VHH binders against Jacalin-related lectin 10 (JAL10). Designs and how they scored, part 10

Target 1, 292 residues: Jacalin-related lectin 10 (JAL10), of Arabidopsis thaliana (Mouse-ear cress) (q8gwi7)
Amino acid sequence: QKLDAIGGKGGKQWDDGADHDNVAKVYIRGGLEGIQYIKFDYVKDGKTIDASIHGVSGSGFTQTFEIDYQNSEYIVSVDGYYDKSGTMQALEFKTNLKTSEVIGYPKGTTKFSLGGVNGKMVIGFHGSAGKVLNSIGAYLTTAPPTKSQLVGGLTGGEPWDDGSNYDGVKKISVTYISTLIRSINVDYEKDGQVVTRYHGMKNGDTEEFVIDYPNEYLISVEGTYNILPDDNVLVIRSLIFKTSKGRISPTYGFVSGTKFVLESQGNAIVGFYGRDGGAFDAIGVYFSPIPS

## First folded at step 4 (VHH)

Design s16 (from c10 with D98E Y99T S103E S105A; framework vhh_7b18_3)
Fold by ESMFold2-Fast, scan of step 4:
Structure s16 (fold): chain B 292 residues (1-292), chain A 119 residues (1-119)
Amino acid sequence: as target 1 above (292 residues)
Amino acid sequence: QVQLVETGGGLVQPGGSLRLSCAASGFTVSSNYMGWARQVPGKGLEWVSYIYSGGSTEYQDSVKGRFTISRDNAKSTVYLQMNSLKPEDTAVYYCARETRWGETAFDYWGQGTQVTVSS
């Protein structure tokens, strides 16, 4: 999606395009007459790509804003400030993890925003520039899934990871005994097809929690983890699932020890990862924005 | 043959106490995980307390500080001491046994004993 450039008329049109996976770094030189130049380093296939400088070098410090793209940081939105002659005076960048300082001189300007659309990220920029930056626009794409923290016993069992390349969760089958969770079996949907992944031991009581995807999304996994006294192993003791329609599953297993909630506002759970052996040692999830 | 028999249920007023007993036969109580679960009217089955083979105990948050699980190995009996009873504690209480977790884990249940908390 191409967002039109905002600002004044003037300068030469420039366009870095949208053929990028992410933005790695922003370079801005501000001055009293406006932003003198802007430059972006982009990411494509895991490597950084230098783009052209837009504008001209002048007096002032080159300020930089780095995006930790290797740890799934991305630009969500950009706030711009332009004066009554249409010259860009300041810019501020917001990622999913942090906000930059205001770069430049915003006093006496008109403020605008690019992006800030739920489920979208900025992957490119365009605009116009001459002796100063006159206008700026952006290219948006669907934001990647976010990986939650791993909760539970972080050193026991063997690691597993279903990944985040699914469209949604259709069903979770939980096997448990009175004291702990033994396994989960997840039915994912991908491109209209069901993909099933099983983790853990099969012995125990099994119950199913069905989600009406795509009319309903799994949004929350709650539970507890604690040391199992006789074996002195830290394991997931209980699980509860919640959906976007306000449905709450029964409590599976035994509520004991430290409580956790894996939930992110505006996001659905699209994948699971964890650790397991004779029991479920640890659990984590992947979040993807619910489409808007 | 494994068998569990619960006794000690009855009618009690709010704030009162009851002691449930679970008589076990066909196995050694001290070598197994033993627990109490309840079926509340209009709700599903809920585990309330557990005693592990090594003697450690655990409690559901809703009963912690009010209920105490114990065992008498010589009598092959597991107990649930229930204090400060609330109307919400009204349920059929079941004694259950689990073997150590893993591929061969399995459980056995008793017949249940009715606890009614009302004025």
Scores: ipSAE 0.247, ipTM 0.644, lowest interface PAE 4.1, mean pLDDT 87

Design s17 (framework vhh_7b18_3)
Fold by ESMFold2-Fast, scan of step 4:
Structure s17 (fold): chain B 292 residues (1-292), chain A 118 residues (1-118)
Amino acid sequence: as target 1 above (292 residues)
Amino acid sequence: QVQLVETGGGLVQPGGSLRLSCAASGFTVSSNYMGWARQVPGKGLEWVSYIYSGGSTEYQDSVKGRFTISRDNAKSTVYLQMNSLKPEDTAVYYCARDRWGYTSFDYWGQGTQVTVSS
């Protein structure tokens, strides 16, 4: 998706394009007349790409803003500030993890935002520049899901990972016994089709928690983990699910030991990972922004 | 023939104590996993306490420090000692056996009513 440039109509048009996986670094120089210089380093196929300078390379203090793209940080939005003549006076960058300083001089300007669309990240920029930056626009793509911490018994059983390449969760079937969780069976949706993934042992009582996807999203997994007496193995003991419509599942299993909550404000759960063997040892989730 | 028979329920004031007994027959208590579960009014069945075949015990967080599970192998009986009882402990209490551990419970008692009220 191409977001139109906002600002003045002066200067020569520039376009870094959208053929990038991420933005690695922002270089920006403010001045009293406006932003004099902006440059982006992009990421493509695991390598950084230097893009052209936009504006003038004259004297001044250049500020930098780094994106930790190797650890799944990405730009979600950019706030811009332009004056009455349409000259860009200040910019502020927001990632999924942090917000930059306001770079430049925002007093007495008109504020606008590029991006900030749930589920999207900025992968490129375009605009116009001459002596100063006159306008800026952005290219958006689908943001990668975020992986939660793994909770429970981190060394027992065997690892499994459903990944994050699903559109949403339609149903979770939990198999449990009086003392612990035995398995989960998750119905995901991918491109209008149901994909089922099963993890754990089938012995136990099974209950289903149905989600009305795409009108309702799974947003939270709560539970407890504790050692099994006599076996001294750390396992998931109970699970509770919550949805974007405020629905809360029954408690499955046995509430015992350390409580955990896997939840991220504004995000839905789109995948599961964990460890299992004779019991369900550990659980983690993948989060993706809920569509606006 | 496996049978589990619960006794010892009744009415008690908050802060009081009760001892539940589960008389087992048709199997060896010390060779099996045994537990106590309760059905609280307006809620589903919840596990309260568990004794593993090796003798280790476990408790739900809400009863830990107040309830004690034990067994008398010679009498084939499992006990639940309930101290410092609260109104939220009001429920029907069930004794259950798990033949293999880590499998679904195969035998349940009839239940015994515990009411904690002033």
Scores: ipSAE 0.012, ipTM 0.452, lowest interface PAE 8.3, mean pLDDT 87

Design s18 (framework vhh_7b18_3)
Fold by ESMFold2-Fast, scan of step 4:
Structure s18 (fold): chain B 292 residues (1-292), chain A 118 residues (1-118)
Amino acid sequence: as target 1 above (292 residues)
Amino acid sequence: QVQLVETGGGLVQPGGSLRLSCAASGFTVSSNYMGWARQVPGKGLEWVSYIYSGGSTEYQDSVKGRFTISRDNAKSTVYLQMNSLKPEDTAVYYCARDYRWGTSFDYWGQGTQVTVSS
């Protein structure tokens, strides 16, 4: 998706395009007359792409803002500040993890926001520039999946990870006993095919929770974890699932101890990870934006 | 012949107390895991309390601090002491034996009705 450039009509048009996976680094030189220089390093296929330079190539210190793209950081939005003549005076970059300093001089300017669409990330920029930056626009794409915290017993059992390379969840089968969760079996969809992943022990009562993907998305995993009496092992005691259509599963297992909720507004669960052994020790999820 | 027989249910006002008893025969109570589950008519089964073979106890959060599970090995009986009863506690209460360390329950009592109403 191409977002129109915002600012003044001065300068010559420039366009870095949208053929990138991410932005790696921003270089900005601000001054009292406006932003004189802006440059972006992009990422494609895991490598940085040589930067395009926009504005005047003078000497001196340039402020930088680095994106930790190797740890799934990405730009979600850019706030811009332009004066009455349409000259860009300041920019502020927001990622999924942090916000930059306001770069430049925002006093007496009009503020705008570029991006900030739920589930989208910025992968490219375009605009106009001459002696100063006059306008800036962006290219958006769907943001990559994000990994939740791991909840439960963090040292028991063995780790497992289904990853996030699935389109959605179609079904979860939960095996439980009177006091705890024993296992989960997840049916994912990938490119129209069902991929099944099983984790934990098969002994217990098994119930299934079916999701009408792609008309319905799994959005929340709620539950409890607690130390088992006599054994002093920390395990997942109960699980409840919620969908984008407001459906809530039955409670599986035994509600006891510390409550947790794994959800992210505007996102669906597209993968699971955790720890298991004789019991289901810990659980975490991957979130991906729900399509509009 | 394994048998579980529940007694002690009845009608009680909110804030009141009841003690449920589960008389077990055909096995050794102290060698098994046992629990109390409840069911509201038309709803699913909800586990409320559990006693491990080693004597440790567990409670579902909604009953913790109000319910106490215990056993008398000489009488082969498991008890559920229910204090500060709420209308939400209205259900049929079942005693169950859990075979082999927390696997699914294999023997159940016939249930006893608890009604909390003013």
Scores: ipSAE 0.163, ipTM 0.612, lowest interface PAE 5.3, mean pLDDT 87

Design s19 (framework vhh_7b18_3)
Fold by ESMFold2-Fast, scan of step 4:
Structure s19 (fold): chain B 292 residues (1-292), chain A 118 residues (1-118)
Amino acid sequence: as target 1 above (292 residues)
Amino acid sequence: QVQLVETGGGLVQPGGSLRLSCAASGFTVSSNYMGWARQVPGKGLEWVSYIYSGGSTEYQDSVKGRFTISRDNAKSTVYLQMNSLKPEDTAVYYCARERGYWTSFDYWGQGTQVTVSS
């Protein structure tokens, strides 16, 4: 999606396009006369692309704002401030993890925002510039799924990963015994079809937690992990699931040891990964923005 | 031949104490994992406390500091000492035996009713 440039009508039009996976770094030089230049480094196929400077290159201090794209940071929105003459006076960048300093002088200007749409990220910019930046617009795309930390026993069992390429979770079946979790069986939806993935040992008590996808999303996995006293093995001892409609599953397994919560505000769980063997050793999730 | 028989349940006021006993026969208590589970009306079965073959003990968070599991190997008996009882502790309490972490088959007792009310 292309967001129109906002600001003044001066300068020459520029366009970095939308053929990028992310933004890596922002370079800005501000002054009392306005933003003198702006430059973006983009990411494509895991490599940084050096883009053109927009405005006038010169000497002086350039402020920078880095995006940790290798750890799934991305620009969510940009706030801009332009004066009555149509000169961009200040910019502020917001990512999913942090907010930049306000670069420039925002007092006495008109404020606007680019982006800030749930589930979208900024992947490119366009606008107009001459001796100063006059206008700025953005290109949005769907934000990528993010990967949680892995919780539980990190050295036992064998790793597995369902990935994040599913539309949502329809059902989780948990197999457990009195002291621990043995397995999960997840029904995902992808392009209108159910895809089932099973991890762990099937022997034990099995219970199902059904989710009314797409009217309801799985948003949280909570549980505990602890060492098994006789075997000195760290495993997942209990699990609880929560949905976007406020529904909470029964507690599966035995609540013992270190508590964890895997959730992210505004996001649904769209995939699982972990480690398993004779027990369910570790668990992690993939988050994707809930559509607006 | 394996049997588990629970005793010691009853009516008690909030803040009171009860000691449950589980008399085991047909196997060696010290060679097995032994636990107490409870069935609360309107809820599923939940595990309360465990004593492992090696003698280590575990408690679910809601009963930590209030309940103590122990065993007397000579008497083939497992105990659950329940202190500072709360109305939410009202349940049927079951004694259970597991052979190990990888075993799905358990032997269960008949259960004993614990009612915490004024």
Scores: ipSAE 0.227, ipTM 0.649, lowest interface PAE 4.4, mean pLDDT 87

Design s2 (from c10 with Y99S W101G G102Y S103W; framework vhh_7b18_3)
Fold by ESMFold2-Fast, scan of step 4:
Structure s2 (fold): chain B 292 residues (1-292), chain A 119 residues (1-119)
Amino acid sequence: as target 1 above (292 residues)
Amino acid sequence: QVQLVETGGGLVQPGGSLRLSCAASGFTVSSNYMGWARQVPGKGLEWVSYIYSGGSTEYQDSVKGRFTISRDNAKSTVYLQMNSLKPEDTAVYYCARDSRGYWTSFDYWGQGTQVTVSS
């Protein structure tokens, strides 16, 4: 998706295009007359690609803003500030993990936002520039899923990972015994088809939690983990699920020990990973933005 | 043959106390995982407390500090001492045994005893 450039009509048009996987680094020089130049380093197929500067080389301090693209950081939005003559005076970059300093001088300007669409990331820029930056626009694409921390017993059992390449969760079947969680069976949807993944032991009581995907999303997995008395193994003891419609599942298993919550504002759970053996040792999730 | 018989249920005022007993026969109490579960009318079964074969005990967060599980191996009996009872503790209480340990579901249950906490 191409977002139109916002700002003034001055300068020559420039376009870095959208054939990138991510942005790696922003180089920007502000001044009292406006932003003097901007440059982006892009990522394509795991390699950093240098793009051209936009504007002119000048005297002054060049500020940089790095994106940790190797750890799934990406630009979500850019806030811009332009004056009455249409000169870009300041920019602020926001990622899924942090916000930059306001670069430049925003006093007496008109503020705008570029991007900030849930489920989208910025992968390219375009605009116009001469002696200063006059306008800036962006290219958006679908943001990749993010991985939660793993909670529970981190050393027991065998690791497993369903990945994040699913559209959503349709159903979770939990098998539990009086003291702990034994297994989960997840029905995912991918391109209109159901994909089922089973992890753990089948001995126990089984309950289903059905999600009305795509009208409803799984957004939260809450539970507890604790050491089993007499055996000194750390395992998941209980699980509770919550949806985007405010539905909360019954508590499965036994509430004991350290409480955890796996959720991310504005995101749905689209995958699971963890560890299992004789019990369900650990659990983690993948988050993907809920479509707006 | 394995048998579990619960006694000690009844009507009690909020803030009161009650002691449940589970008389076990056909097996050795000290060699098994045993617990108390309760069923509130219209709700599912929830586990309240366990005593593990080695003697360790565990409690559901909602009853921790108020309930105490214990056993008398010579009498083949498991107890649940319930203090500071609340209306939400009203349920049928079941004694259960797992001869194979906590890696399997409990395989034997008693008939249950009714506990009613009401003014």
Scores: ipSAE 0.204, ipTM 0.630, lowest interface PAE 4.9, mean pLDDT 87

Design s20 (framework vhh_7b18_3)
Fold by ESMFold2-Fast, scan of step 4:
Structure s20 (fold): chain B 292 residues (1-292), chain A 118 residues (1-118)
Amino acid sequence: as target 1 above (292 residues)
Amino acid sequence: QVQLVETGGGLVQPGGSLRLSCAASGFTVSSNYMGWARQVPGKGLEWVSYIYSGGSTEYQDSVKGRFTISRDNAKSTVYLQMNSLKPEDTAVYYCARDSYWGTPFDYWGQGTQVTVSS
């Protein structure tokens, strides 16, 4: 999706295009008469693409804003400020993880926003520039799923990862014994088909938590982890699931030790990862924006 | 034959105390994981406390500081001392045996009713 440039009609049009996977770094040089230039380093196929300067080159202090694209950071929106002549005076960048400082001089200006659409990220920019930046626009694409922290016993068992390339969760079957979680079995939906992934030991009591996907989304995994007495094993002791309709599962297992909550506002859980062996050692999730 | 028999339940006022006993036969209590679970009518089963074969104990957060599990190996009996009882502690309490890693509690008692009301 191409968002029209906002600002003045001065300068010559520039366009970095949308053939990028992400933005790596923003370079801005501000001045008393406006933003003197802007420059972007883009990412494609894991490599940074050479930046082009938009505006005037020269000596002076350049402010930078880095995106940690290798750890799934991306720009979600850009706020801009332009004066009565349409000259861009200041810009502020927002990612899924942080917000930049306001770069430039925003006093006496008109504020606008580019992006901020749920489920979308900025992958490119266009606009117009001469001796100053006159206008700026953006290209949006679908944002990738984000990976939660891993909670529980981080060194025991063997790692596993279902990934994030599913549309949603339809059912979770939890196998547990009185003291701990043994396994989970997850039914995902992908392109109208059910894909089942099983992790852990089959020995235990099994209960199912069914989600009415796509009318309902799994949004939260809560639980506890602790060492097992008379053993040096740190494991997941209990699990509770919550949906977008406010439905809460029974508590599976035994509530003991350190509590955790894996949730992200506006997002659904679309995948699981973790560690398992003789017990369920650790758990993490992948989040994707809920449509609308 | 393995048998577990619970006793000691009854009616008590909020803030009161009860001691539950679990008499075990057919096995050695010190060689097994032993636990107490409770079930409120209309709700699922909730594990309350454990005593591990090595003697370590563990408690569900809602009962920590109020309940104490212990055992008398010579009498083959497991106890649950319940202090500062609350209305939400009202449930059928079950004693159970576990082989640790082998099975999710392979033997259960018949249960004893605890009612906390004024």
Scores: ipSAE 0.126, ipTM 0.585, lowest interface PAE 5.3, mean pLDDT 87

Design s21 (framework vhh_7b18_3)
Fold by ESMFold2-Fast, scan of step 4:
Structure s21 (fold): chain B 292 residues (1-292), chain A 120 residues (1-120)
Amino acid sequence: as target 1 above (292 residues)
Amino acid sequence: QVQLVETGGGLVQPGGSLRLSCAASGFTVSSNYMGWARQVPGKGLEWVSYIYSGGSTEYQDSVKGRFTISRDNAKSTVYLQMNSLKPEDTAVYYCARDYRGSYWTSFDYWGQGTQVTVSS
């Protein structure tokens, strides 16, 4: 999706395009007459793409804003500030993890925003520039799945990872005993087909939590982890699931120890990863934007 | 024959205390994993506290610091001391046994339950 450039009509048109996976770094040189130049380093196929300068290079302080694209940081939106003549005076960048300082001089200007659409990220820019930046626009694409932190016992058992390449979760079967979680069995949907993944030990009481995908999404995994008294191993003790329709599962297992919540506003859970052995040691999830 | 009989329930005001007793017969209490679970009418079963065969104890977070599980091996009895009771603690309380004395196995015997009502 191409967002129109906002600002003045002066300068020469420039366009970095949308053939990028992410933005790596922003370079901005501000001045009293406006933003003198802007430059973006893009990411494509895991490599930084050489940037083009838009505007004029000169003596002065260049401010930079880095995106930690290797840890799934991406630009969500850009706020711009232009004066009465249409000259861009300041810019502020917002990612899913942080907000930049306001770069330039925003006093006495008109504010606008590019992006800020749930589930979308900025992957490119376009606009017009001469001696100063006159206008700026952006290209949006669907944001990638985000990997949660891993919670629980981080060194016990063996690691496993279902990945994020599923459309949604249709069912979770939890096997538990009175004191802990033993296993999960997840039915994912991928291109209209059910893909089942099983992790952990089969012995215990089993209950299933069915999700009405695609009319309902799994959005939250809440639980507890604690050391087992007689074994001194740190494991997942309880699990609770929540859906986009406000439905909450029963509590599986035993509520004890450190509480966790794996949830991201506007996102569905599309995958699981973790560690297991004799018990379910640790759990994490992958989030993907809920389709509008 | 294994039997578990709960007693000690009743009506108590918020902030009050009750001691539940579970009289066990047909097995050795000290060799078994024992627990207390509760059920609110219209809701599922919630595990409250455990005493492991080795003597270690564990509590659900909502009762931790308020409830204490213990056992008297000579009397073949497991106790649940409930202090600082809240309206939310109102439930039927059940005593349960795991024959193998291990948290890795399911409970095999349950008592009939004793009613605890916390109200003003």
Scores: ipSAE 0.060, ipTM 0.523, lowest interface PAE 5.9, mean pLDDT 87

Design s22 (framework vhh_7b18_3)
Fold by ESMFold2-Fast, scan of step 4:
Structure s22 (fold): chain B 292 residues (1-292), chain A 120 residues (1-120)
Amino acid sequence: as target 1 above (292 residues)
Amino acid sequence: QVQLVETGGGLVQPGGSLRLSCAASGFTVSSNYMGWARQVPGKGLEWVSYIYSGGSTEYQDSVKGRFTISRDNAKSTVYLQMNSLKPEDTAVYYCAREPYRSGWTSFDYWGQGTQVTVSS
């Protein structure tokens, strides 16, 4: 999606396009007359691409803002401030993890925002510039899923990862015994098709938790992990699931030890990863923004 | 044949104490992992406490510090001592055994259950 440039009509139009996977770095040179210089480094197919400078080198000091794109950081929005003549006086960048300093002089200006739409990230910029930056616009795309922390026994069992390339979760079948979780079986949906992934041992009692996807989303995995006294192994002891409609599953397994919650406001769970062996050692999830 | 028989349930006031007994026959109590589960009104079955074959014990967070599981091998009996009882402890309590090492198999034998009511 192309967001129109906001600001003045002065200067020459520029456009870095939308053929990028992410933004790597922002270079901004501010001054008392306005933002004199802006430049972006983009990412495409794992490589950094330099774009052209927009504006002039002027007499300002170049400030930089780095995006940790290798660890799934991305720009979610940009706040801009322009004066009565349409000159861009200040910019502030927000990522999913941090907010930049306000670069420039925002007092007495008109404030606007680019982006800030749930589920979207900024992958490109366009606008107009001459001796100063006159206007700025952005290109948005769907934000990638984010990976939670891994909870439980981090060294036991074997690692597994379903990834995040699913549209949603339709059903989770939990196999448990009185003391711990043995396995999960997840029915994902991808392009109208059900994809089933099984992790763990089949021995135990099995219960199903059905989600009315796409009218309802899995949003939370809560549970406990602890060492088993006789076997001295650290494993997931209990699990509880919650949905976007306020439904809460029964407690599966045994509530004992350290409690955890894997949840992110505004996001649904779209994938699982973890570790398993004779028991379910550890669990983590992938979050994706809930569609509007 | 394996059999488990629970006794000791009843009506008790909040803050009171009650001792449940599970008489086992057809197997050796000290060689098995044993547990107590409860069926709370309006909820599913939940596990309360375990005694492992090695003698180690474990408690669900809601009963930790209030309940004590023990066994008497000579009497082939498992006990659940319940102190500082709360209305939320009202349930049918079941004794169960697991035939193998802890954490690897489901429980294979259950008792009939004994009703515990905590009310003023």
Scores: ipSAE 0.222, ipTM 0.641, lowest interface PAE 4.3, mean pLDDT 87

Design s23 (framework vhh_7b18_3)
Fold by ESMFold2-Fast, scan of step 4:
Structure s23 (fold): chain B 292 residues (1-292), chain A 120 residues (1-120)
Amino acid sequence: as target 1 above (292 residues)
Amino acid sequence: QVQLVETGGGLVQPGGSLRLSCAASGFTVSSNYMGWARQVPGKGLEWVSYIYSGGSTEYQDSVKGRFTISRDNAKSTVYLQMNSLKPEDTAVYYCARDLRYGSWTSFDYWGQGTQVTVSS
């Protein structure tokens, strides 16, 4: 998505484009007359790409703002401040993990925001510049999915991970016995195709919870985990699912022990990970923004 | 031939007590995992208590401290003592045998269940 540049109409138009996976670093120099120049280092296929300077080099200090893209940090939004003549006087960068200092001089200016849409990230910039930055706009894309905590028995069974590269969940089949969860079988959608992933043992009673994707999203997994008295192993004892339309599944399994809730406001569950063996030992989810 | 027969249900006031009995035949109760499940008409089955082959017991959080499962191996009978009964405990109660990891089904049970109604 291309967000139009905001600010004045002066200067020469520039455009770094949107063919990037992330932003690595911002270089910016503020001055009394406005932001004198801006430069971005981008990421593509795990490598940094140096982009052109926009504006003119002055005698002031260059400030930098580094994004830890290797640890899934990304720019969520940029706040800009422009004066009555349309000159950009200050910028502030916000990531999913931190907020930059306000760079420049924001007093007596008009504030605007680029981005700040739940689940979108900034991957590119465009605008106009001459002796100062006159306008700035951004390119947005879907942010990487967020990984939940892993709940349950963290040492039993074998780890598995479906990942987060799915569009949504269409169906969950839960196999359980009277005391615990045995397995889950998840039907995901990816580019119009159904991808099925199965984890655990099939022995037990099976029930299905169908989601009307893409008109409805799975948003919450709740349950309990506890030690099995005979085996002294910590396992998932019960599961409950909730959708974006307020539907709540039946309780599957046996409600016993420590309660957990895996949900994130404004996000859908797009993947599962966990541990299993003879029982379902642990569960976690990946969250991705509900499309707007 | 495996058979389970539930008895002991009835009408009771809130705060009252009932004892359910499950008479088992065709297998050895002490060598098996046994449990009690309940079902409200129109709702799913809910497991409430379990006794493991080794004698350990377990309870769903909603009944813990109020219900007690026990067995009499000589009589081949499993019991559920229900104290401090609440209106939400109103359900048909089923006794079940669980084959754990040795079965394609999590449980088998035989009989029609026993109705428990908690009302004033």
Scores: ipSAE 0.144, ipTM 0.590, lowest interface PAE 5.3, mean pLDDT 86

